# Miniprotein binders against Glycine-N-acyltransferase-like protein 3 (Glyatl3): the designs that were tried, part 1

Scores and structures below are computed, not measured.

Target 1, 290 residues: Glycine-N-acyltransferase-like protein 3 (Glyatl3), of Mus musculus (Mouse) (e9q5l8)
Amino acid sequence: MLVLKCSTKLFILENMLKSHFPESLKVYGAVMNINRGNPFQKEVVLDSWPNFKVIITRREREAETDNLDHYTNAYAVFYKDIRAYQQLLEEHDVINWDQVFQIQGLQSELYAASKAVAKARLLDLDINLASFKAVHFSPVSSVPDHSFLTGPTPRLTYLSVSDADLLNRTWSRGGNQQCLRYLANLIACFPSVCVRDEKGNPVSWGITDQFATMCHGYTLPDHRRKGYSRLVALTLARKLQSRGFPSQGNVLDDNLASINLLKSVQAEFLPCRFHRLILTPAAFSRQAHL
Below, numbering starts at 1 at the first letter of every chain, in headers, positions and changes, except where a header shows other numbers.
ipSAE, averaged over its two directions, is called F for ESMFold2-Fast, E for ESMFold2 and O for OpenDDE. V2 adds 0.75 times the mean of E and O to 0.25 times the DockQ between the complexes of E and O.
[cut] marks letters that were taken out.
The coordinates of atoms that the task and the answers printed are left out; those that the model quotes come from them. Centres of patches stay.

## First folded at step 7 (miniprotein; from U1 with N12K)

Design U1k
Fold by ESMFold2, fold request of step 18:
Structure U1k (fold): chain B 290 residues (1-290), chain A 80 residues (1-80)
Amino acid sequence: as target 1 above (290 residues)
Amino acid sequence: SEPVEVYVVLPKGTEYIFEVSPEMSVREVLEFIAEFLGLDPSKFRLTFDGEPLPLDQPLSDLGIEPGAELRVERKESDEK
């Protein structure tokens, strides 16, 4: 196991990951954020350098302060060789298995391999798998055009940490204290776009996570069909692209509204899927919020 | 001072409302808007009532009041 701390090597790694798109996108996003102030206190683990076969991004151990916060305590994985991934996890203590946490990646063998490692370690835990379409926004034109909007001139701003409660109440994964704190941290650390009404209340928004993935695009029911979701998505994608980020996203197969939006802006549906594993040790089963 | 809302009009007529501080220089306002929208601020200028705004002056010195319309114009399209 090698923990890559050298800033020069981390910037070299960031560039090397581009040659492995799309499968490396989650790790790439995490490494970009590590190289840009590291606001989520993460580190990079790999099997060897420079000829790595597996890369895992993880929270620094000192930052793991809540065993139920699987949103923050999430590992992004990229491997060139599934055997190397299994070996790294089996023969090294790369993952803190004594918490509720996530493993994320864009490669189809991730679930089976991670489950096999948990079994080999004789761990008593449950693994919840979610699978998503993976998308990447095409370059957005440099001059915005919002002819698709109806209604009053939109008030564009960032989200504030005070808005986290609303996001927690409206996110399908939300509604708990861990998610509330996670969303507040995402808003504080990473790009967001928000449309507000005349009273200053958020009515449509999008955020990015610690893996530089666009997430929680949402428009309040009373404010739908005005073009706000499209405005928010394109504005956030443009903002990310101007900073060199890949402007990636994930969408469930049954979220037809979001899929139709993504098609309408000609987003690229990637030839791989996003896999999110939530791993819950038996000791935490009654306390965990999936 | 308290933030003020201004209308920001882009070259193709797209319009947004932004909150800015009256103490912000024109340069700071242009950079904020351009970076928020993913535009290169070096390619644009701000105008008000048809006149280019001086980059080194705060909005408060230029009579920019709440509801003012600031236009973002492409420098190279004017050959200037």
Scores: ipSAE 0.267, ipTM 0.722, lowest interface PAE 3.9, mean pLDDT 89
Fold by OpenDDE base, fold request of step 18:
Structure U1k (fold): chain B 290 residues (1-290), chain A 80 residues (1-80)
Amino acid sequence: as target 1 above (290 residues)
Amino acid sequence: SEPVEVYVVLPKGTEYIFEVSPEMSVREVLEFIAEFLGLDPSKFRLTFDGEPLPLDQPLSDLGIEPGAELRVERKESDEK
């Protein structure tokens, strides 16, 4: 195990990962955030340098942790060799197996390999797998044209940490305290977009996560079909792109509304799928929120 | 001072409402807008009533009131 802390090497790594698109996009986003102030306190773990076969991004051990917060306790993985990934996972102190956590990546073998390691280590874990379509936004115009809007003039702001409660209540994956804290951290650390009503209340929003992914977007039911979701998506994508980030997202196959939105903004559907594993130790099985 | 809402019109006519402090300089407002929209602030200017706003003056000194329309325009040097 190597923890890559050298800023020069981290910059080199960022460039190296570009040659492995699209499969490296999740790790790439994480590394970019690490290289830009590292507000989410992440680090890079490798099997070797400079010719790595596997890269894992993780939360720093020194960071505040909640054993139940799998949103924050999330690892991104990219591998050139699946066996190298398994070998790295078998090493001590790479993964904290005593927490509820996520493993994320854009490679299909991630699940089988992770499960095999857990089994080999005789860990009593539940592994929940979700697979998504992965998308990437093409470069947006330097001058926005939002003539598609049919509602009132949009009031655009960033999200506030105080808005996290609303997000937590409306996000299908939310509704717990861990998610609330996670969302507050995302809002504080990373780009967001919010359309507000006349009273200043959020009516449509989008956020980015520690992997520079547009991980959540929502429009209140009463404010749908006004173009706000499209506005949010395009604005957020533009913000990411202006900073050199890829504008990437994920969508469930059955989420037709979001798929249609993505098509409407001419998002590229990637050939690889996004895979998210949630690993729950038996000790937390009754307390974990998925 | 309490934040005020201003209307921001982009070159293509798209309009947004932003909340800004009257004590903010034109530069700070432009940077805020540009950052939000993913634009390079160095390539744009803010105008009010057809006149370029001075970058280093606060909005309050320029007669910018709540509901004022500010326009984002490209600087002339980039139009050639």
Scores: ipSAE 0.024, ipTM 0.432, lowest interface PAE 4.5, mean pLDDT 90
Fold by OpenDDE base, fold request of step 18:
Structure U1k (fold): chain B 290 residues (1-290), chain A 80 residues (1-80)
Amino acid sequence: as target 1 above (290 residues)
Amino acid sequence: SEPVEVYVVLPKGTEYIFEVSPEMSVREVLEFIAEFLGLDPSKFRLTFDGEPLPLDQPLSDLGIEPGAELRVERKESDEK
């Protein structure tokens, strides 16, 4: 195991990962955030340098940890060799198996390989797999075009940390304290966009996560079909792109509304799928919100 | 001085609310807005009451008060 702390090497790594798109996009996003102030206190773990076969991004050990917060306790993985990934996972101190955590990646073997390692280590844990379509936005015009808006002139702002409660209540994956804290941290650390009503209340929003992924976008039911979701998506994508980030997202196969939105903004559906594993140790099975 | 809220209006009417320091120069404000919007600040200008704001002057010197409406416009050189 190698923890890559050198800023120069991290910059080199960022460039190296570009040659492995799209499968490296999750790790790439994390590395970019690490290289830009590292507001989410993440680090890079490799099997070797410079010719790595596997790369894992993780929360730093020194970072504040909630064992129940699998949102924050999330690892991104990219591997050139699946065996190398398994081998790295088998090493001590690579993954904290005593937490509820996520493994995320854009490679199909990720689940089987992770499960195999868990089994080999005789770990009593549940693994929940979710698979998504992965998308990448084409370069968005630097000039905002709002011609598609049908409603009143929107007020665009950042999200405030105080808005995290609303996000937590409306996000299908939210509704718990861990998610609330996670969302607050995302708002504090990473780009967000919020459409507000005349009273300043959020009516549509989008956020990015520690992997520079547009992980959540929502428009209140009463404010749908006004173009706000598109506005949010394009604004957020533009903001990411202006900073050199790829604008990437994930969508469930059954989320037709979001799929249609993504098509409408000419997002590219990637050939690879996004895989999210939530690993829950038996000790936390009663307490973990999945 | 305390931050002041300004309303930034894009050419197509979209409004952004920003908190800015009155001591900030127009350039700094434009850069701040541009960063938020992912725009190239060199391609845009800020106007107040229909007049271009001078880049190197602080907002306080230009009579920009809380609740002022600023407009982001493309620089004329790009319209040619």
Scores: ipSAE 0.021, ipTM 0.443, lowest interface PAE 3.4, mean pLDDT 90
Fold by OpenDDE base, fold request of step 18:
Structure U1k (fold): chain B 290 residues (1-290), chain A 80 residues (1-80)
Amino acid sequence: as target 1 above (290 residues)
Amino acid sequence: SEPVEVYVVLPKGTEYIFEVSPEMSVREVLEFIAEFLGLDPSKFRLTFDGEPLPLDQPLSDLGIEPGAELRVERKESDEK
């Protein structure tokens, strides 16, 4: 195990990961954020340098920790060899198995390999797997075109940390205190867009996460079919692209509304799928929210 | 100074609400807007009451008050 701390090497790594798109996109987004002030206090773990076979991004050990917050306790993985990934995962002090945490990646063997390691280590934990369509936005126009909007002229702002409660209540994966804190941190650390009504209340929004992924977008029911979701998506995508980030997202297969939205903005559906594992130690099974 | 809200209107009519310090220069405001929108600030200008705002002057010196409407326009050289 190597923890990559050298800024020069981290920059080199960022460039190396480009040659492994799309499978490296999650790790790439994390590394980009690490290299840009590291507001989310993450680090890079490798099996070797410079010719790595596996890369894992993780929260720094010194960072504030909530053992129940699997949103924050999230690892991104890219591997050139699945066996190398499994070997790295078996090493001591790579993964904190004593927390509720996530493993994320764009490679299909991620689940089987992670499960095999957990079993081999005789860990008593539950593994929840979710698989998504992965999407990437083509270069968005340098000039905003909002001709698709209907109704009153939208007012766009950033999200405020004070808006995190609304997001937590409306996000399908939210509704708990860990998620509330996580969302507040995302708003504080990373790009967001918010459509507000005349009273300044959020009516549509989008956020990005520690992996530079457009992880959540929502429009209130009374404000749908006005083009706000498209506006939010395009605005975030443009912002990410202007900073050199890939504009990437994930969508569930059954989320037809979001799929149609993504098609309408000509997002590319990637050949690889996004895989998210949530690992819950038995000790936290009663307290963990998934 | 306390931040003030300004309304920024794009050529296509979309309105953005920004909190800015009156002590910020027009350049700083434009850069802030550009960062939010993912635009190249060098290709745009800010106007108030139809007049281009000078880049190196603070908003306070230009009579920009809370609730002022600013417009983002492309520079004329890029329209040809």
Scores: ipSAE 0.067, ipTM 0.540, lowest interface PAE 2.8, mean pLDDT 91
Fold by OpenDDE base, look of step 7:
Order: sequence, then structure tokens, then C-alpha cells
Structure U1k (fold): chain B 290 residues (1-290), chain A 80 residues (1-80)
Amino acid sequence: as target 1 above (290 residues)
Amino acid sequence: SEPVEVYVVLPKGTEYIFEVSPEMSVREVLEFIAEFLGLDPSKFRLTFDGEPLPLDQPLSDLGIEPGAELRVERKESDEK
């Protein structure tokens, strides 16, 4: 394995990954964040340079870690050759198999290949696979159209780290301390959008993650159907685009409300699906919150 | 200091409320707004009561109070 630390090479890598859209989008987002101050302390692992066959983004080993925090312990993967991916995974110290962690990618063989390696290594792991529709926003108009808003004039702000508790309580994947810490870090490190009420309370929001993905958006029940979710999505997409990031998201097939929202804003549904593997060592099976 | 809500009107009449610190300079406020709206701050200016706000002064020094209406206007291209 190679850990790519050279800034020049990392910039070159960023450009190289563009030619492999859409499958490289998750890794691309991570690399972009690495190249822009690396607030989430990530690094790039690859099999060879410059002609890599596989690339993995991971949390730096020196970074603070929680063995139960699969949100932070997240790897993004892009491969040109599935065998090269398996070979890299078989190397020591590429992935920390002694933690609850996740592997993300936009390639369908990711699950089977990862499972095969785990089996070959005789690891006792539970692997939870979730598959999503992947979406991308076309360049959003620089002139906001708020004609769809039916409520009062929206109060737009960033999220505060202090808002992380509310997000943790409302996000379907939240409700634990690991997620709370993770959300706080996301708010601190990456773009967010928040609509507040007249009292300053968050009523609608969106956040981005370490992969530059719009990973979570929510509107409080009492504030729905006012157009806030659309506003948040478009605003966040614009923010990403203004910084040169692709605006990407994921949605579950059964999340009709979000799918309809995405259609309404003319988001492009990508031909590839987003795959998320959560790997739980047997030692943590009773403690891990999935 | 407590955040100040400013009403921002865009050239097409779109209105937003932004919460900003009164200690923020007009430049910082413009950049803040521009980031949210995907605008190039170099191409726009903030106006209050029809007058351009000076970029390097904090809102507090300019008498911008809570609820004040600020407008984002395109800079007149000197290229005429």
C-alpha cells in the first residue's frame, strides 16, 4: 500500500478521479476535503502511483478514534480492478478490522469483494449492506427562486455545533453518543444550512459529510410543506458548487418523500447506486448502534 | 454580542433573513450572504437605504439595527 501525502500528487489525483465519474464521486469528495485543509483528518491509500487500480480514503491513524463510531470510521472506495481492491484489503493496516466501521462506494461489487476478504481472513464480522439511489445536482442557478416558499421569509444560517443534539435526535441513523460527536464534527468542518424560526430555533437543516455528500436533511413536522426542504437542498447544493464540489446525495428507494423532492428540484439520478457497508466485529455486536 | 437579523433583498426581489454578528464587517456579511446564495461577492455590494455600505466597517458602526433591510446589488461595471 501507499499513503499519498504529497499535496501535488493529491491535487493530481483529484483531477484524475473526475474522469471516473460517477463511480469515483465518494472518493472524489473525500479527496477534495483532504485537499482543502483536511479538517476531518483523512488520508488516501492506494495500490500504486500514478497508475492506481484502487483507492481508499480513510481516517488518519493518528486521529482520535472510537471503536464504536462507524460514522467516523468510514472508508470510501473506488477501484478500476476489483481484484486489486481485494489485494489491497488483504494487506495489513489498510483497514482496521478491530473497529465498527463502514465502507462506502458507488460500485456494486464492493459488497461481495469486501465480504470475500473478510471471510478469507477468518474474521467474525457482521456486514450490513444498504443500497441507495445516488443523485447529483446540476449546476444550480445563482439566482434563487423562492416562488415555492409558502411560509414566512426564511431565516438562513449555518448550523451551530450546539444544534448537534437536535440533529442526533431527529436523524434516523442517530440517537447515540457516537453519532452526536460525529454530527458535531460535521457541523464544525463542513457546509451546512439551517432555517431558523423567529425564536432562533432550527426548523429545517441540511449537512454535508466527510465525502462532501449531502448526507442528511430534515424539516420539523410542524414546519413541513412550506418549501423549507427544497430551499435547504438547493442552498446547500449551491454552496457546494460554489466551492467546486459536486453536489451529491443519496436516498433510499422507499423514501418517496425525498425522492419526490429530488425530482422536484431536477436532481439527476445516477446510473450507479450508493452502497454502504457497516462492518461490526463480533466483539462489538452487542454495543454497536446501527 | 447577540446576532442581528438582517433582511436581504436580492436583485430579483427575493428576500432572506440572515443572522449575522454586528461585529462583522460589511465585507464579511457580503461574503457570508454570497456563500449561501452562490454569488460572487466581488460582483455585488450591500446597500442600505439606497446607499452603498463601506466594506471595511462593522455593521454596528453603520447603525444597522436588527430588522434592517439590506439590499444586494450588482456593482455597476465601470466598463462602460
Scores: ipSAE 0.219, ipTM 0.656, lowest interface PAE 1.7, mean pLDDT 91

Design U1k
Fold by ESMFold2, look of step 9:
Structure U1k (fold): chain B 290 residues (1-290), chain A 80 residues (1-80)
Amino acid sequence: as target 1 above (290 residues)
Amino acid sequence: SEPVEVYVVLPKGTEYIFEVSPEMSVREVLEFIAEFLGLDPSKFRLTFDGEPLPLDQPLSDLGIEPGAELRVERKESDEK
């Protein structure tokens, strides 16, 4: 295995990943953030350079300070050859298996291959797979017409870290201490868009994560049907595009409101799915039950 | 020197409210708004009451009060 630390090679890698869209998008987003200050203290592992067949982004080991924080301790994977992926994980210390963590990517064999490696290494893990539609916003080159707004004039801000509690309470993946800290870190490190009411309270928002994925778009029930969700999504996408980031997202099949929103803004549904594995060692699964 | 809410009117007429500091220069306000909205600030200018705002003056010198409407207009040349 090779840990790619040279900044020149990392920028070359960033460009090389573009030729592998859409499958490389999660790794690409992580590499872009690594090359732009590396706020999530991540690194790139691959099988060989420059002729790699596997790229994995991971948290630096010294940054892994909470073995229960699978939100922060997440690996993005891209492979050209599934056997090379399996071999890299079997033969090397790429993954810290003694924690609750995520593996994610845009390729369908990810779950089966990762499970096979865990079994070959005799690991006692619970693996939860979730699968999502993967989306990418079309280029937005002009200042859009926001005539769809029908409520009061929106007050636009970034989110504040003090807003993390509200985000934690409203996110379907949230409601726990690890997620609260994770959301505070996302707000502190990455772009966001927030609509606030007259009193300064958040009423609609969207954030981006360590993979440059647009996530947790939400509008409080009492503030819906004012066009805020559309405003937030388009503004965040444009912000990402203006900085060269992928304007990518994931959406559950049964989240019809978000799917309809994405269709209304002509977002592109990619010809692949997003796969997210949450891997829980048995010891930590028993802790979760306690 | 408390933050001031201003209305920001986009080229297609849609408006938003942003908080800015009165000591910010017009350049800094334009850059903040453009960066937030994902626009290239070098392609736009700010106008107030029909007049282009001088980039290197703070808002406080220009009569910009709470609730003022600042227009974001595309720069194409020395167009009127």
Scores: ipSAE 0.554, ipTM 0.838, lowest interface PAE 1.4, mean pLDDT 89
Fold by ESMFold2, fold request of step 18:
Formats: sequence, C-alpha cells, structure tokens
Structure U1k (fold): chain B 290 residues (1-290), chain A 80 residues (1-80)
Amino acid sequence: as target 1 above (290 residues)
Amino acid sequence: SEPVEVYVVLPKGTEYIFEVSPEMSVREVLEFIAEFLGLDPSKFRLTFDGEPLPLDQPLSDLGIEPGAELRVERKESDEK
C-alpha cells in the first residue's frame, strides 16, 4: 500500500485519471480537491505507482471526528482489477471499519467486492446500496441564455453557511445534525449557485461535494416553473468547467423531473452507474442516519 | 460601504442581479462576475452607459448607483 503524498505525483495522477473516465470521475474529483487546498483533509491510497491497479481516496485519520458522519467519511474507489481492490482492503488498513461511512464509485462490482471483504474480515455491519444514473454535462456555452426564464430578474449569489439549515430541511438525505454540519462544510469549501428572492431568501440552488459532484439541486415549490433549476444547473456546470472540474452528477431512476431537466440541457447519461454504499457497524445501528 | 445590487447584462442580453461592494474596483467586480458565471475575465470588459469602465477605479468613484446596469462585453481580439 502506498499513501501518495508527493504533490508532483498527485498532479500527474490527476491527469492520468482523465484517461479512465467515466469510471474514475469520483476519484478524479477528490484528487482535484486534494490538489486545491485539500479542504476535506483527504489522502490517496494506491497499490503501486505509477502502474496502479486500484486507487482509493479517504479521509486523513486526524480528520475523522464523528463516527456517525457517513457523508464526510466517504471513500471514492477506482480499480482496474477488482481482485487488486479486494486484496488491498483485505491485507492493509486502508479503511477504518469502526465508524458509519460510505464507499462510492462508478463500477458495477464495487458492492459485491466490498461485501466480500467485510465478510472475509468477519465484520458485523449492514451495507445499504443505492444506485443512480451517472451524468456529465457537455461543455456549456460561455454566454448564458435566459430565454427559458420567466418572472423577475434572478438574484445570483453563492450560498452562505447560514443557508445550511434550509438545505438540510429540503434534502432527501438530510434532516439530521451530521448532514447539517456536512452541508455547512460543503458551502464553506466548494462552489455553489443560489437564486434569492428580494428579501435575500434562497429559492433555488445547487452545491458541489468533496468529489466535485453537483448535488442537491433544488427549487422551493412556490418558485418552480420559472426556469431557476435550469439556470442553477447550467451556471454551476459552467463555473466548474471553467476551473477544470468535471461537471458530473447522479440522479435516481425515478426522479423523472431531474431526468427531464438533464435531457433539456443535453447532459450526457454515462454508460455506467453510480454506486453508493453506506456501511453501518452493528455498534452504531441505533444512531445512524442513512 | 453598504453593498449594492447591480444588473449585469451579458452579450446575448441575459441579465442577472449581483450584489457588490462600492469599494470594489471595476477589475474586482469583473473578476467576481466572470468567475461566478464561469467566464474568462481576461476576455471581457465592463461598460456602463456604453462606455468602458476604468479597471482600477472603485465603483463608488464612478457614480454606480443601486440598480445600475453593467454590461459584460467581449474584448476585441487582433488574432483571429
């Protein structure tokens, strides 16, 4: 096992990961953020360099301060060889199994392989799998088009940390203290786009997570059908692209409104799925929020 | 020192409202707007009432009042 600390090698790795799109996108986003101030205090683990067969991004040990915060305690995985992934996890202390955490990636064997490792290590834990369509925005125009907007001129801002409570109350994954703190950290650390009303209240927004994934695109019910969700998505995608980040996201199969929005902006549905595992040790099963 | 709302108009007529500080230089305002919208600030200039704004002056020195309409225009390129 190798923990890749050298900034030159991390920059090289960032570029190497582009040749493995789409499967490497979540690891790529994490590595980009590591190379740009590392605000989520993460590190890269490999089996070997430069001829790696598996890459895992994880939190630095000193950053793991809440064993229930699976949002922050998340591992992104990319492998060229599923057996190398299993072997790395079986033979080394890559994963801290004594917490509620996530494993995520864009490769179909991730769940079965991770479950096999947990079994081989005789761990008593529950694994909750969620599967999503994976999407990537094509390059967006440098000149925004407002023809789809109706109503008053949009007030554009970044989100503020004080907006985290509203995001926590409206997110399907939210409604708990771990998520509130997580959202506040995302707002503080990563790009966002927010439309506000004239009183300064957020009415439509989108944020970016530690994997550079566009997430929590939302418009308050009373402010829908004004084109805000499209405006927010395109603006956030353009902002990310201008900084060299992938403009990628995940969408549930049954979220037809979001799927239709993505089609309307000609986003690319990738030939792979996003897999998110939430792993809950028995010791934490009464306290965890999934 | 009180923040002001300005209208920002892009080349195709798209219009947004941004909140800026009157002490910000034109350069800082242009960079903020361009970065927010994912544009390269070196390719654009800000104009007001049809006239380019001087980059190194704060908005307050230029009489930019709340509700002012600032236009983002592409700079001329001499290498096509």
Scores: ipSAE 0.469, ipTM 0.816, lowest interface PAE 2.1, mean pLDDT 90
Fold by ESMFold2, fold request of step 18:
Structure U1k (fold): chain B 290 residues (1-290), chain A 80 residues (1-80)
Amino acid sequence: as target 1 above (290 residues)
Amino acid sequence: SEPVEVYVVLPKGTEYIFEVSPEMSVREVLEFIAEFLGLDPSKFRLTFDGEPLPLDQPLSDLGIEPGAELRVERKESDEK
């Protein structure tokens, strides 16, 4: 395995990954953030350089301080050759298997290949797969106006870390202490957009994660049908695009409200799916909150 | 000091409310708004009551009170 630490090579890699969109998007987002201050303390692992067949982004070992925090301890994977992926994981200690963690990627064989490696290593763990539509926002050429809104002029802010509790309570994957700390860290490190009421309370928002993925777009029930979710999504997408980020997201098939929003803003549904694996060793199952 | 809410009016008339610190210079406010909204700050200026604001002065020195309307206007040289 190679751990790619040279900033020049990491910048070259960032550019090379563009030729493999959409499948490389998660790794691309991680590499972009590594090259821009590395706020999530991540590193890049390859089989070879420059003619790589597999790329894995991972947390630096020193940063893995909570073995139950699978949100933060997430690996993004891109491969040109599925056998090379399996070989890298079987013959090298690339994955910390002694924790609850995620593997993420945009390629259909990811689950089966990762499960095969776990079996070959004789690991006793549960693997939970979630599969999502993958989307990319079309270029947003102007700041969204509020002609489609009802009510007063929108109060636009960033989220603050004090808002993390509300996000934890409203996110389908939330409701636990690991997620609370993770959301606070995302808010502190990455772009967000929030609409607040006159009392300063968040009513609609969107955040981005360590892979530069737009996520947790949400509007409080009492504030729906006012155009806030559209305003938030377009504003965040434009912000990301102006910084050179791909403005991409993932949506579950049964989240019809989000799918309809994405169609209304003419987001591009990509010809691949996002796969998220949550891997829980048996030793941690009584402690895990999945 | 305590932040203040200001209206930010874009060239096409769209308005948003932003929270800013009175100690921020006009330059800092313009850069904050531009960063948030994905604008190129070098192509715009802030005006208040019809007059361009001096970039190196804090809002507190310029009579900017809560509810003030700060207009984001395109610089004439960039229009050509």
Scores: ipSAE 0.352, ipTM 0.758, lowest interface PAE 2.9, mean pLDDT 89

## First folded at step 8 (miniprotein; from G3 with T4L E6V E17K E21K E24R T43Y T45R)

Design G3s3
Fold by ESMFold2, look of step 9:
Structure G3s3 (fold): chain B 290 residues (1-290), chain A 81 residues (1-81)
Amino acid sequence: as target 1 above (290 residues)
Amino acid sequence: SKVLVVIEGSDPEKLEKAFLKIFRLAEELNGEVYVIIKNGKVYIRVEGLPEDAKEKLAEKVKEIAEKYGLKVEIEIEDKSE
């Protein structure tokens, strides 16, 4: 096991990961953020350097202060050899298994391999798998075109940390204290776009997460059908691209509105899927029943 | 006490392969490597090399660049910065 700490090697790794798109995109986004201030206190773990077969980004152990915060405590994985991934996790203390956490990546064997490691370690875990379409925005023009709006150009800005409560209340997997802190940290650390009404209230928005993924796009019901979702998505993609970040996203198969939006802006649907595992130790699940 | 290498080419895969070989060579010579990627060019600064190792690195870098069909610029500096 090797933890990369040298800033030179981390910048080299960032560039090397481009040769492995799309499968490396989540690790690539995490590495970019590590190299740009590391606001989420993450680190890179490899099996070897420079001839790696496995890359895992994780939170520094000192940063893991809430065992229930699976939103923040997320691992991104890229492997060239699935057996090397399994071996790294079996033979070394790469993952903190004593928390609720996520493992994510763009490769289809991730779930089966991670489950096999948990079994080999005799861990009693509930593993929730979700699968998404993976997307990447095409280059967006630096000259905005707002002709698709049905009215005057709205007030376009970014989210404030105080807006995290609204995002927490409107997200289907939100509404808890861990999610609130997570969303506040995303807003504080990473790019966002927000449409506000004339009174300054948020009505449509999108954010970026710790893996440089565009996420949480939402428009309040009373403000739909005005072109705001398209405005937000294109503006956020432009902002990311101008800073050299990937403009990537995930979308559920049944989210037809978002899929149609992505098609309308000619986003690229990648030839792979996004896999997200949420792993819950049985001790945490049984406590919730009491 | 530094060697600056700039490599450029139209094939990103060849550029990356050459870069990796240069990086390994610099590490084998116990150099400290700093990398900047800008405008499709790779800027590699190697510090902490003995005088003869700087010249050896420069010779090998030329060979690597030729092997991969890349444009290369090399500057050897004999002062500490």
Scores: ipSAE 0.000, ipTM 0.131, lowest interface PAE 16.5, mean pLDDT 85
Fold by OpenDDE base, look of step 9:
Structure G3s3 (fold): chain B 290 residues (1-290), chain A 81 residues (1-81)
Amino acid sequence: as target 1 above (290 residues)
Amino acid sequence: SKVLVVIEGSDPEKLEKAFLKIFRLAEELNGEVYVIIKNGKVYIRVEGLPEDAKEKLAEKVKEIAEKYGLKVEIEIEDKSE
């Protein structure tokens, strides 16, 4: 195991990962955030340098942690060799197996390999696997048209940390205190877009996560079919691109509304899928609301 | 609607291979997959499947289990209950 702390090497790594698109996009997003102030206190673990076969991004050990917070306790993985990934994962200090955590990546073998290691370690784990379509946006050349937002309201702006409660209540993955804290941190650390009504209440929004992914977008039911979701998506994509980030997102196969939206903005559906594993140790199984 | 699958076998490698195949199948059918591995058993819950895909999944799961010599239990839960 090698923890890459050198800023120059981290910059080189960022560039190296570009040659491995699209499979490296999740790790790439994490590394970009590490290299830009590292607001989420993450680090890079490798098997070797500079010719790595596997890269894992993780929360720093020194960072404050909640054992029940799989949102924050998240690893991104990219591998050139699946065996190298397994070997790295078998090392004692790579993954904290005593927490609820998630592993994310854009490679299909990620689940099998992770499970095999967990089994080999005789860990009693609950593994929740979700698979998504992965998408990225072409460069947005023009400012999204928001002329249809007449007057001072509705207004296109950004989210406040105070809005995190609303997001937590409306996000399908939310509804707990860990998620609330996580969302507040995302809003504080990363780009967001929000359409507000005449009262200043959020009615449509989008956020980005620790992997520089557009991870959540939502429009309140009463405000749908007004073009807000499109505006939010394009604006957020532009914000990411203006900072040099790829504009990437994930969508569930059954989320037809979002799929149609993505098609309407000419988002590219990637050939690889996004895989998310949530691993829950048996000790936490009764406490973790998954 | 949910499909619940329990597979059991003495050979961990066969159990893993079977699980991976079932997982891939569930993904292909656009299902969300929840897995619990406990005491040599693998519990798989698949959610979000179209109604027509549930039976297909169940049938294929049986085939996979048979191929690997595993015990399998399958329960299909319909929304109407």
Scores: ipSAE 0.021, ipTM 0.279, lowest interface PAE 6.0, mean pLDDT 88

